# Ledger of designs, part 143: miniprotein binders against b1l550

Target 1, 279 residues: b1l550
Amino acid sequence: MRLPEELLERARDIHSEAPSHRIKLDRVGSFGLKVPVEFKGFLLLAEADVWVSLPEGRRGVDLSRQVEAIYELSNPPKDPFSLCREAAISLLEKLNYADSSGVSIRFDAPLQDGESLKYYGVEISSIASDEIINKIRVEILGMTACPCTAELIRAYKSSEIAATHTQRSLGILEVSTKAEHPDPDKLASIIERAMSSPLRTYTKRPDEGGLVIRSLSNARLAEDVVREMIHLFLEEFGHLPEDTHILAAVRSMESVHMHDIYAERSFSLDEIRKEISSH
Key: E = the ipSAE of ESMFold2; O = the ipSAE of OpenDDE; V2 = 0.75 times the mean of E and O plus 0.25 times the DockQ between their complexes.

## First folded at step 15 (miniprotein)

Design la48
Fold by ESMFold2-Fast, scan of step 15:
Structure la48 (fold): chain B 279 residues (1-279), chain A 83 residues (1-83)
Amino acid sequence: as target 1 above (279 residues)
Amino acid sequence: SWKKVRIKFTFDPEEREEVLEFLKRLARELREKYGLTTLVYQENGKIRIWVKGDPEAVDKFIEEVLKELEERGVKYTVEVEEI
């Protein structure tokens, strides 16, 4: 069933009307859209948000044009980076009143883990205003082991590898850049290498013992992990524009506490290079 | 009525980054001056400028961008497409 188009002649154009209050809105759009994407040979169902700015003199946005922007570009499914960038540009082109647009896409990325897969979280965005800003956030779990307790136990009972508590730690790398999105697999690798050991989806007891021994032999504070992530990031991505902004963080789910420990550092490439070279 | 134009520039690779920063600054100044929406980005080794707004303002924007590039003595090729 379709209503007669003649009804459009009688209906008010609500979106073009003056609002109750002349206030600009920064982000108005369609949130929680399900969109297919192609990532590293996998077809994944991602979640997308699309938005535009709304000027103070206009009551509403054209939501149908927002959905058109992303769905036209998602068939056939394409990589989420191209989709994110192209949809942001398309939104700005389709909606005359908007002076900025943005797209965010979230999914769990598969990562090869021996004969199985493990997963890490990815959120990417592209924001188009006077230029395009690309942002990517990668989160992956790893294992950390407490060096403080290890040292205490080593003093109590002499051992090369002291017993200590181990726990899951969530590593986070977020990059905002005017260049293309960094490869999320490389970001995930940086996080895992900074940890005491990576986590596995599936292990047998001998392999599980090996991971524990690796972690114990490489005990690290959350602060140590953040510093190592920054060091490894600079080795891999130091070529990005100097105004690139990075957040490196670790949330350690302490096995001996009811609470977590958190450590972070945000910086621009220009800022961190000057800091490192001056010491 | 609104006019929408996509401008694609090809520059010498050795001066591309300097020209990109110049065009971003110029576009920002002109968008404020003429009440335009502009977007400057790089794709596949080319600099793209997208502009929309009042037709007369869009035409002035294009004219001033090309004039400034010519005054800087920058070598380029340009493609202009109305959307």
Scores: ipSAE 0.228, ipTM 0.692, lowest interface PAE 4.4, mean pLDDT 85

Design la49
Fold by ESMFold2-Fast, scan of step 15:
Structure la49 (fold): chain B 279 residues (1-279), chain A 83 residues (1-83)
Amino acid sequence: as target 1 above (279 residues)
Amino acid sequence: SWKKVRIKFTFDPEEREEVLEFLKRLARELREKYGLTTLVYQENGKIRIHVKGDPEAVDKFIEEVLKELEERGVKYTVEVEEI
């Protein structure tokens, strides 16, 4: 039931009122919005969060203006990087009281896999305050093989190819930078190359055997995978600003355990270069 | 009663990076001094500043930014648009 618009003249403006407690809130907004995006020739349905800061003297935010801002910019669908950046700027402009704004967009990105497609997770953010900070998080599954068990089995059987347990491992690269968002396909590629082998959507039996043999011949600890991801990241993206912050992580879903193994490292480009040069 | 202004600067490419860092720092100082919201970023080879707040404070911000650039002797063109 739609109420008469004349009631708006009589109703209090709740959002503009003083709050019960004078406390600033960092993020207030609309979360879980469905937004179409264009990504590398694909039209995808993404999930978006939009938010602004709320000063201590104001009770609430204009949620309708937040939704309007992102939907105006999403028709026609555009690339999620431009959408994040433009929507964050628009939010900061449209909401007078806000001193920061942000937009995050999440989707599953298609990646060519022979004649098929596979998918990896992407979350792209832009945060506007005194400057724009762009953040991207890429998650992709790969295969790891345990080198410790491989060595034990090799010693036991004297085999040329050591048997060991293999498992799916989730690789994670997250980059926060004042420069443009890194290409997520390149981040996904770095993660896959750091693994014992990539995963496939479709394989014929000979190709599947090849994947298993490659994994077994390239056994890696979770710690090895994280270090290799960092090494490969520096080769590809070492040109980014020195204050660029990176998180590299892997979560190994151990086939011989009831629990997972996790390894991570956070660093800035300035920090990691000094560490590596110090030996 | 909030005033919103977009400022777009074109600088010589060889000076642009140095001026960008200077403008980011200056905008932060003026943001605190006048109680403004400021955003400084680069787009299509131009430096953009968005400022909003009290009208008198916004006007002082624009005046001080232009004054500091003139004192530094940098060459630029500027476009100012009120939103």
Scores: ipSAE 0.578, ipTM 0.873, lowest interface PAE 1.9, mean pLDDT 88

Design la5
Fold by ESMFold2-Fast, scan of step 15:
Structure la5 (fold): chain B 279 residues (1-279), chain A 83 residues (1-83)
Amino acid sequence: as target 1 above (279 residues)
Amino acid sequence: SWKKVRIKFTFDPEEREEVLEFLKRLARELREKYGLTSLVYQENGKIRIFVKGDPEAVDKFIEEVLKELEERGVKYTVEVEEI
């Protein structure tokens, strides 16, 4: 049922009123929107958050204007990077009182895995204020094998291939930059190459055996994986602006423990280059 | 009484990065000076500035940006669109 438009003549404009307290809010918006996106030939249903700043003298935000901004740009579906950037700009343009805006879009990205598909997690953001800052976070599972237990078993049994525990490990790369979003497939590739071995969606027994042997022959601590991820990132993306910020992290779901092991490093490109040059 | 303007600049590719950093700094200074909102970004090889606020403040922002570019002797083409 639709109420008559005439009721709007009597209703107060709540959003334009003065608030109870003159306090600026940093992010006010519509969270958990479902939007279609086109990603590398796939039509995906992504989840989006949109927000703007709210000045101290205004009670509320125009929610309809926020939804309008992203919806207009999502039909027909487009790539999530362009959608994120264009929607953030549109929000700042449409909402007069806002001095900043932002959009975040998250989805599972398909990745070719032989004749099957696997996936990795992607979260993309664009924040518009005095300039545009782009952020991307990629998460993908891989396999790690414990070198400490491998060495202990080798000492005990003197075998060529040391027995050790293997586990799923989650690799994380997050990049904040004034440049364009890095290619998430390249970020996912960096994470997988840093691991003891990648995971597969489908394997036959001979291929599965090979994957296990690869992992055991390339045993790595979570700390090793983070360092390798940083090394590979610098090889691929060292051309980004010096003030680009990166988080590299691994969460290893240890098969012999009831808890996880976690390792991380955050840095700017300027900071890490100086650190490496000093060694 | 809000005024909103998009400004699109085309500069020589070799000067673009230096001019972009200059315009970002200038826009931040003018934003504080005139009490308005401005956004500087790149799109398709061009530098874009979006500015909004009181009409007089927006006009002064635009005048000052163009004046500073002329004083630096930078060659450019410019398109100004009110939205």
Scores: ipSAE 0.665, ipTM 0.901, lowest interface PAE 1.5, mean pLDDT 88

Design la50
Fold by ESMFold2-Fast, scan of step 15:
Structure la50 (fold): chain B 279 residues (1-279), chain A 83 residues (1-83)
Amino acid sequence: as target 1 above (279 residues)
Amino acid sequence: SWKKVRIKFTFDPEEREEVLEFLKRLARELREKYGLTTLVYQENGKIKIFVKGDPEAVDKFIEEVLKELEERGVKYTVEVEEI
């Protein structure tokens, strides 16, 4: 099964050779690794990417040492935040030639939904260079209802609550910070509260009717949802360092169109505070 | 001929954030000056610096960091571990 170790003496050390072109590469590594993680009482099979920088004078990276770094830290399974941070540091320490390292871990996060579970998407990263930058992206589906059509139908029928089209909308919050990762459950909560209503895994007719009425009574444009997400984010996480960068976005899967509507805003905390205070 | 060192600092909690920003700036300056890889981070209430590169350059880095902290007059304890 194994070739003799003695063959390594006669074989060229390809990775340590000069490359065909002296060009530095920013990220070289093992992508799509399956790693177990412990998240809020759940054992999950997550997907991980690990990488390091490669200097201009070196042909390749030692991929086996990258895999060792994350796997030795994943037994027993640990929380993905600690795993990301510790693995990124370990990679930088173990691979002499690297001047930066990084780890990303992706999984579906379970969330209690009555007697059932619902889920939201999480991607957690830690990048080690001259300091550690932590990144987290949370995506969760919610419901939006169109206020434009609601207003038109209200005028037509003289009704207090007007019918309108509803659709699934994907809310996105991404945070890059030199502080600890924000709690993803809080990010998911911000997104859901900004929507017309949350989605449920399981709903009986009376509860479903209530959810629809809630959505119709709280009609919001994608633009409204993004602004509300930013407002709620600042209330919850305004304490983060001023150079923290945030992306807030909504992709609305419009039920009356063949295409989606998209709205986003990227900002630093310093930038948004100056903007808000100027108005 | 690589040398790798972890430096662990304990500072008074009230001074920690100011000293952290100072150490980040100093480490960035010295990494460029000596051609080193450095990482400054916090863990378990400590400020940690990892440094690697040429042995003489690593030793100069450590010497300069400690000298600047002494000149700044802050109280600290330090633990230096070679990896």
Scores: ipSAE 0.670, ipTM 0.902, lowest interface PAE 1.4, mean pLDDT 88

Design la51
Fold by ESMFold2-Fast, scan of step 15:
Structure la51 (fold): chain B 279 residues (1-279), chain A 83 residues (1-83)
Amino acid sequence: as target 1 above (279 residues)
Amino acid sequence: SWKKVRIKFTFDPEEREEVLEFLKRLARELREKYGLTTLVYQENGKIQIFVKGDPEAVDKFIEEVLKELEERGVKYTVEVEEI
């Protein structure tokens, strides 16, 4: 049962009141919203977080205005990059007291895999403050094969292709830039090419054997994969602004251990170019 | 009371990157000086500035941005929209 709207005239406007403590909050918003997005010909259900800054003199945020902003822009569904950017700008424009706003949208992206599809994780953000910062994180599974065990097996009993353990590894590329979002399919491709082999949604025994042989012939440490991801990233995206920040990481779910191996490197384009040129 | 304005600039492509960095720096300085919220961004080859706050402060912001561009001798076209 809906209460009469007349009650709004008699009730205190709580969120416009002074707070108990004059402390600014960095992010206040609506998290876990379900929104439809159009991604490369697919209509997908995405999850969105929307937020604004809250000044020290104001008790609360207009949450309904935040939800209205993203829903107005998501009907009809549009690409998640435009939605993210437009919603962040709209939030900053609509909520007078906010000095920054942000939107994050996450979904599983389909990727063509022969006659089937496989999926990788995408999270994109646009943060509007004095300028727009666009952030994208791509996560995709691949296969790695251990070169250390391969060497030991080769030394023990010679063969043309040394046996070694293989495992699923999660590759991660995160990019924060003042330019537009990098194409997530290209980021996913960089990660897969850095691995010993990609994973498939479906294989028959001959194809599965080929995938394993490919992995064994291209054995790589987690450290090798991270370095290769950075190398490939610079070839594809070295044109981005020099203050672009990148995180490249790999988490290898080691089949011979009770624990995982993790390797990462964070850098700006300016930092990595100086590092490579000096040594 | 609040005033909200979107300013859209078109610059010669060869000057755009340098002017963008200048406008970002200027907007940050004026934001601090006048207690405003500003957002500088690019869209479709144009530079956009959104500014909001006290009406008098917003007007001073716009005046100072245009004055600084004139003093630099930069060629541009501008569209101003109140939101």
Scores: ipSAE 0.601, ipTM 0.871, lowest interface PAE 1.6, mean pLDDT 88

Design la52
Fold by ESMFold2-Fast, scan of step 15:
Structure la52 (fold): chain B 279 residues (1-279), chain A 83 residues (1-83)
Amino acid sequence: as target 1 above (279 residues)
Amino acid sequence: SWKKVRIKFTFDPEEREEVLEFLKRLARELREKYGLTTLVYQENGKIEIFVKGDPEAVDKFIEEVLKELEERGVKYTVEVEEI
């Protein structure tokens, strides 16, 4: 049922009214929108959040205009980087009162895994204010093996490869930059290389044995993994602007504990270079 | 009475990065001076400035940006689109 359009002439324009309290809001928008994207040859269903700033003198945001902005740009499906950037710009252009806008798009990214695929988490954002800030977060599971228990077992019964507990660990890299988004496949690769070994979708017993031996021979604390991720990141992406901000983190789902172990470091490229070179 | 304008600049590639930083600083200064919303970004080898606000303030913004570029002696082409 549609109500008569004549009612629009008589109804109050609630969104344009003064609010109860004159407080600016940083992010007001539509969250959890389903949007198709094209990513490296795959058509994927992604989840999008779109938002704008709201000035202290305005009660509400035009939500329908936000949804129009992203849907107009998502048909036909396009890559999520262009979609984030173009939608953020479009939101700032369409909503007169907004002094900033943003878009985040989340999906599971396919990654070639032998003859099969495995998946890692990606969240891509673009925030438009006086300039565009691009943000990307990549999460992928890997395997870690405990060096402490390995050393204890080695002391108890000497062997070249010590037994120890292994567990899934979630590696996280988040990058905020004024440059283009880093390639998420490269970020995922950095995380996997920092782990004791990568995880596989499918293995036969000989391959499984190889992964276990690799992990045991490359035992790493969560703290070790974070440091290695940072080292590898600097080798691959050290060319980014000095004010680029990075979060590197690992959450280890410890097989011998009821709880997880977590390690993280956030830094700007300028800060970390000074720290590493400080002598 | 809002005015919205997209300004597209093409500069020599050798000067583009220096001019981009200059335009970012200038746009931030003028945004504060005139109470405008501005966005400076790069697209397809061009530097684009989106500006919105009061029509008279938007016009002053455009005039001052072009004046500053002329005073710097930078070679450019410009396209101005009202949205």
Scores: ipSAE 0.604, ipTM 0.883, lowest interface PAE 1.7, mean pLDDT 88

Design la53 (at its last look DockQ between E and O 0.94; V2 from the best seeds 0.00; counts 0 for: pae E 1.7 > 1.5)
Fold by OpenDDE base, look of step 16:
Structure la53 (fold): chain B 279 residues (1-279), chain A 83 residues (1-83)
Amino acid sequence: as target 1 above (279 residues)
Amino acid sequence: SWKKVRIKFTFDPEEREEVLEFLKRLARELREKYGLTTLVYQENGKIMIFVKGDPEAVDKFIEEVLKELEERGVKYTVEVEEI
């Protein structure tokens, strides 16, 4: 049922009223929207969040305008990076009272694995205030083999290839920059290369054996993985602005414990360069 | 009343980075001075400034930005669009 438009003349604009408490809000918006995006030749349905700031003198945000802004830009579907950035700008332009805006887009990114697909998680964000800050978070699973247990077993059995426990580990790279969003496939590749071995969607017996042997021959602590991620990141993305902020992390789903092991480092490019140069 | 303006600058590529940082700083100062919302960003090799607020304040903002660029001797082309 649609109410007659004539009734709108009789209704108060609740959103424009003064609030009972004059307090600014940082983010007000719609979370969990579904928007189509084009990514690497795939048409994907992504989840999106859109928000703006709300000044102390305004009761509410025009949520319909926020939703309209992102959907206008999503038809036809475009790459999620452009959509995110353009939508953040559009929100700031359309909502007069907002001094900041933001957009986040989340989806599983397809990654070719032989004749099948694997994937990594990606969240792309853009925040518009006085300038645009672009954020990207990439999460991909790999496999780690424990070097500590391997050393213990080697000492006990004197075998060339020491058995050890292996587990799935989630690697995380989050980058916040005033530059364009870094390439998510490159970020995913960095994470995989920092692991003992990548995961495969399917394995034949010879492939599975080879994967495990590779992992055993490249045993890494969670701490090793994070350090390797940082190292590889600097090699690939060292050209980014010095104020670029990075979170490198790993969550290892340890197979011998009921809990996970977690390691992280947060840093700016300026900070980490100074740290490395001091050694 | 609200006035919204999009300013599109074309600079020499060799000076673009320096000018961008200058404009970011200047815009920040002016937004505080005049109580405006501003956004400085780069798109397709052009520097974009979005400004919104009180019409008189927006006009003063534009005038001061252009004045400062002239004083620096920066060569540019500019397009101003009210949106």
Scores: ipSAE 0.713, ipTM 0.909, lowest interface PAE 0.7, mean pLDDT 92
Fold by ESMFold2-Fast, scan of step 15:
Structure la53 (fold): chain B 279 residues (1-279), chain A 83 residues (1-83)
Amino acid sequence: as target 1 above (279 residues)
Amino acid sequence: SWKKVRIKFTFDPEEREEVLEFLKRLARELREKYGLTTLVYQENGKIMIFVKGDPEAVDKFIEEVLKELEERGVKYTVEVEEI
């Protein structure tokens, strides 16, 4: 039921009122919106968060203006990078009181896997304040094999290819930059190349055997994987601005333990280059 | 009571990176001086400045940005759009 618009003339404008406490809020918005996006030829269902800053003198945010900003730009569906950036700018333009805005879009990205597809996680953000900061997070599963157990078994059995435990490991790369978002497929590729082997959606027995042999021949600690991810990232994306910030992490779901192993490093491009060159 | 403006600058491609850094610094200084919200970004080979706030403050911001560019002797074209 639609109420008469005449009632709006008598209703208080709650959002424009002074708040109970004069405290600025950093992020106020609509979270968990479903939006379609076009990603590399695929139409995908994505989930979006949109927000703005709220000044200390204003009680609330106009939520309808936020939803308008992203939905106007999502029809027809477009790539999530352009959507993220354009919606962040639109939010700052539409909401007079806001001094910053942001948009985050999450989806599962398809990746070619032989004759099938596999999927990895992507989260893309754009934050508009005095300039635009772009952020991307990629998560993809791979396989790791334990080098410690491999060495022990090699000593025991004198095998050319040592037996060891293997497990699924989650690789994570997160990048914050004033440049354009890095290509998520390239970030996913970096993660997979740093692992003992990639995972597949399906394999026939000869291919499965090959992946297992690859993993066993390329046994890596979680710490090894993080260092290799950083090395490969610098080879591919070392051209980004020096103040670009990166998080590289691995969570290894250890098959011989009841718990996971986690390794992580955060750094700026400027910081890591100085560290590497200092020996 | 609000004025909102997009300022679109076209600079020589060879000067664009240097001018972008200059405009970011200038916009940051002027936003503090006049109590404005500003956003400096690039779009389709142009440098964009979005500014909003009190009309008089917005007008002063625009005047000072253009004056500083003239004093630097930078060659540009500019389009000003009120939103």
Scores: ipSAE 0.695, ipTM 0.910, lowest interface PAE 1.3, mean pLDDT 88
Fold by ESMFold2, look of step 16:
Structure la53 (fold): chain B 279 residues (1-279), chain A 83 residues (1-83)
Amino acid sequence: as target 1 above (279 residues)
Amino acid sequence: SWKKVRIKFTFDPEEREEVLEFLKRLARELREKYGLTTLVYQENGKIMIFVKGDPEAVDKFIEEVLKELEERGVKYTVEVEEI
């Protein structure tokens, strides 16, 4: 059923009214939209959030216009970074009363793993106000091997036994910058290289043995995984603007404990450079 | 009443980065002066400025941006689109 168009002349425009409490809102929008994206030849169904700021004098947001804007840009499907940036700009242009807009897009990114595939989590955002600020969060699992237990076992048998506990660890890099989004594959690679070993979708026994040996050779504390992430990040992305903000973190599902170990560091590029140069 | 304008600038590639930072600073100053919403960004090697607000303020913003570019002596082309 479609209601008659002439009702628009008789009904109050609730959204255009002033609210009873004149308070600016930072983010008003539609969250959890399903949008198609094309990423590295894969057609993926991503989840998107869209929003704008709402001034104190306006009661509501034109939500259908927001949804329409991103839908128009998502058909035909295109890369999620272009969609994210273009939609953020379009929202600010379409919604007169907004002084800022934003878009977030989340998906699982496919990654080649030998003759198979694995994946990692990606969330990107673009915020448009006086300029565009881009944010990307990458999460990928790896393997860590405990150096403390390895050392105790070495000391017990004078290097006769090489053993320690290994576990999955979730590595996180989150970057907020005025530059274009860093390549998510490069961020995922930094996280994996900081771990004791990457995880595989499957292995045959000789390859499994090699993977475990690699992890023992790269036994690392969660703290040192975070430090290595930062080191590798600076090598790859040290050219980004000085006010670029990074969070590097690891949540390790320690196989011998009922709880997880967590380590994190947040910093701006100018902050970390000063810290490193003082040593 | 609102006026919305998209301004597209083409500059020589070797000057583009310096001009981009100049235009960002200028747009921040002028948006405060005139109570406007502005966005400065790049698209396909061009510098874009989106501006919206009071029609007279938008017109003054455009005039001052073009004046400052002329005084800086930078070669450019410009397209102005009301949206």
Scores: ipSAE 0.619, ipTM 0.893, lowest interface PAE 1.7, mean pLDDT 91
ESMFold2 (binder alone), look of step 16: mean pLDDT 87; pTM 0.858

Design la54
Fold by ESMFold2-Fast, scan of step 15:
Structure la54 (fold): chain B 279 residues (1-279), chain A 83 residues (1-83)
Amino acid sequence: as target 1 above (279 residues)
Amino acid sequence: SWKKVRIKFTFDPEEREEVLEFLKRLARELREKYGLTTLVYQENGKIIIFVKGDPEAVDKFIEEVLKELEERGVKYTVEVEEI
């Protein structure tokens, strides 16, 4: 059922009215939209959030214009970086009252893993204010092995391969920059290379044994993994603007504890270079 | 009433980064001076300045941006699109 359009002439324009309290809101929008994207040859159904700022004198945003902005740009499906950026610009252009806009797009990124696929999590954002700030967060699981328990077992009973506990660890790299989004495959690669070993979707027993031995031979604390991620990030992406902000983090789901171990470091490129160059 | 404009600049690639930083600073100063919303971004090798607000303020913004570029002696081409 569709109501008659003449009702619009009599209905109040609620969104344009003054609010009960004159308070500016930073983000008002449509969250959890499903949007098709094309990512490196894959057609994926991503989840998107779109928002704008709302001035203190206006009661509400035009939500239909927000949805129109992103869906107009999503047909045909395009890469999520272009979609994110173009939609943020479009929102700021279409909604006169907004002084900032933003778009966030989330999806699982496929990675070739032998004859199967594995995946990692990606969240991409573009925020348009006086300039565009691009943000990307990549999360991928890997394996860590505890060097402390390995050393204790070695001291107790010598072995060429130290016995220790292994667990899944979630590696996180988040980058906020005025430059283009970093390639998420490269961020995922950095995370996996910093771990004791990567995880596989499918292994046969000999390959599984090899993966376990690799992790045991490359035992790493969560703190070690974070430092290695930062080192590898600087080697690959040290050319980004000096005010680029990075979060590097690891959450280790400790197999011998009822709790997780967490390590992180937030920094700007300017900050970390000064720190590393100090004696 | 609202006026919305995209100002599209093509600069020598060798000078583009320096000019981009200059235009970002200038746009920030002028947006505060005239009470405008501005966005400076790059697309297809061009620097784009989007500006919206009061028509007279938008016109003054455009005039001052072009004047400052002329005073700096920077060579460029410009396209102004009203949306």
Scores: ipSAE 0.682, ipTM 0.905, lowest interface PAE 1.3, mean pLDDT 89

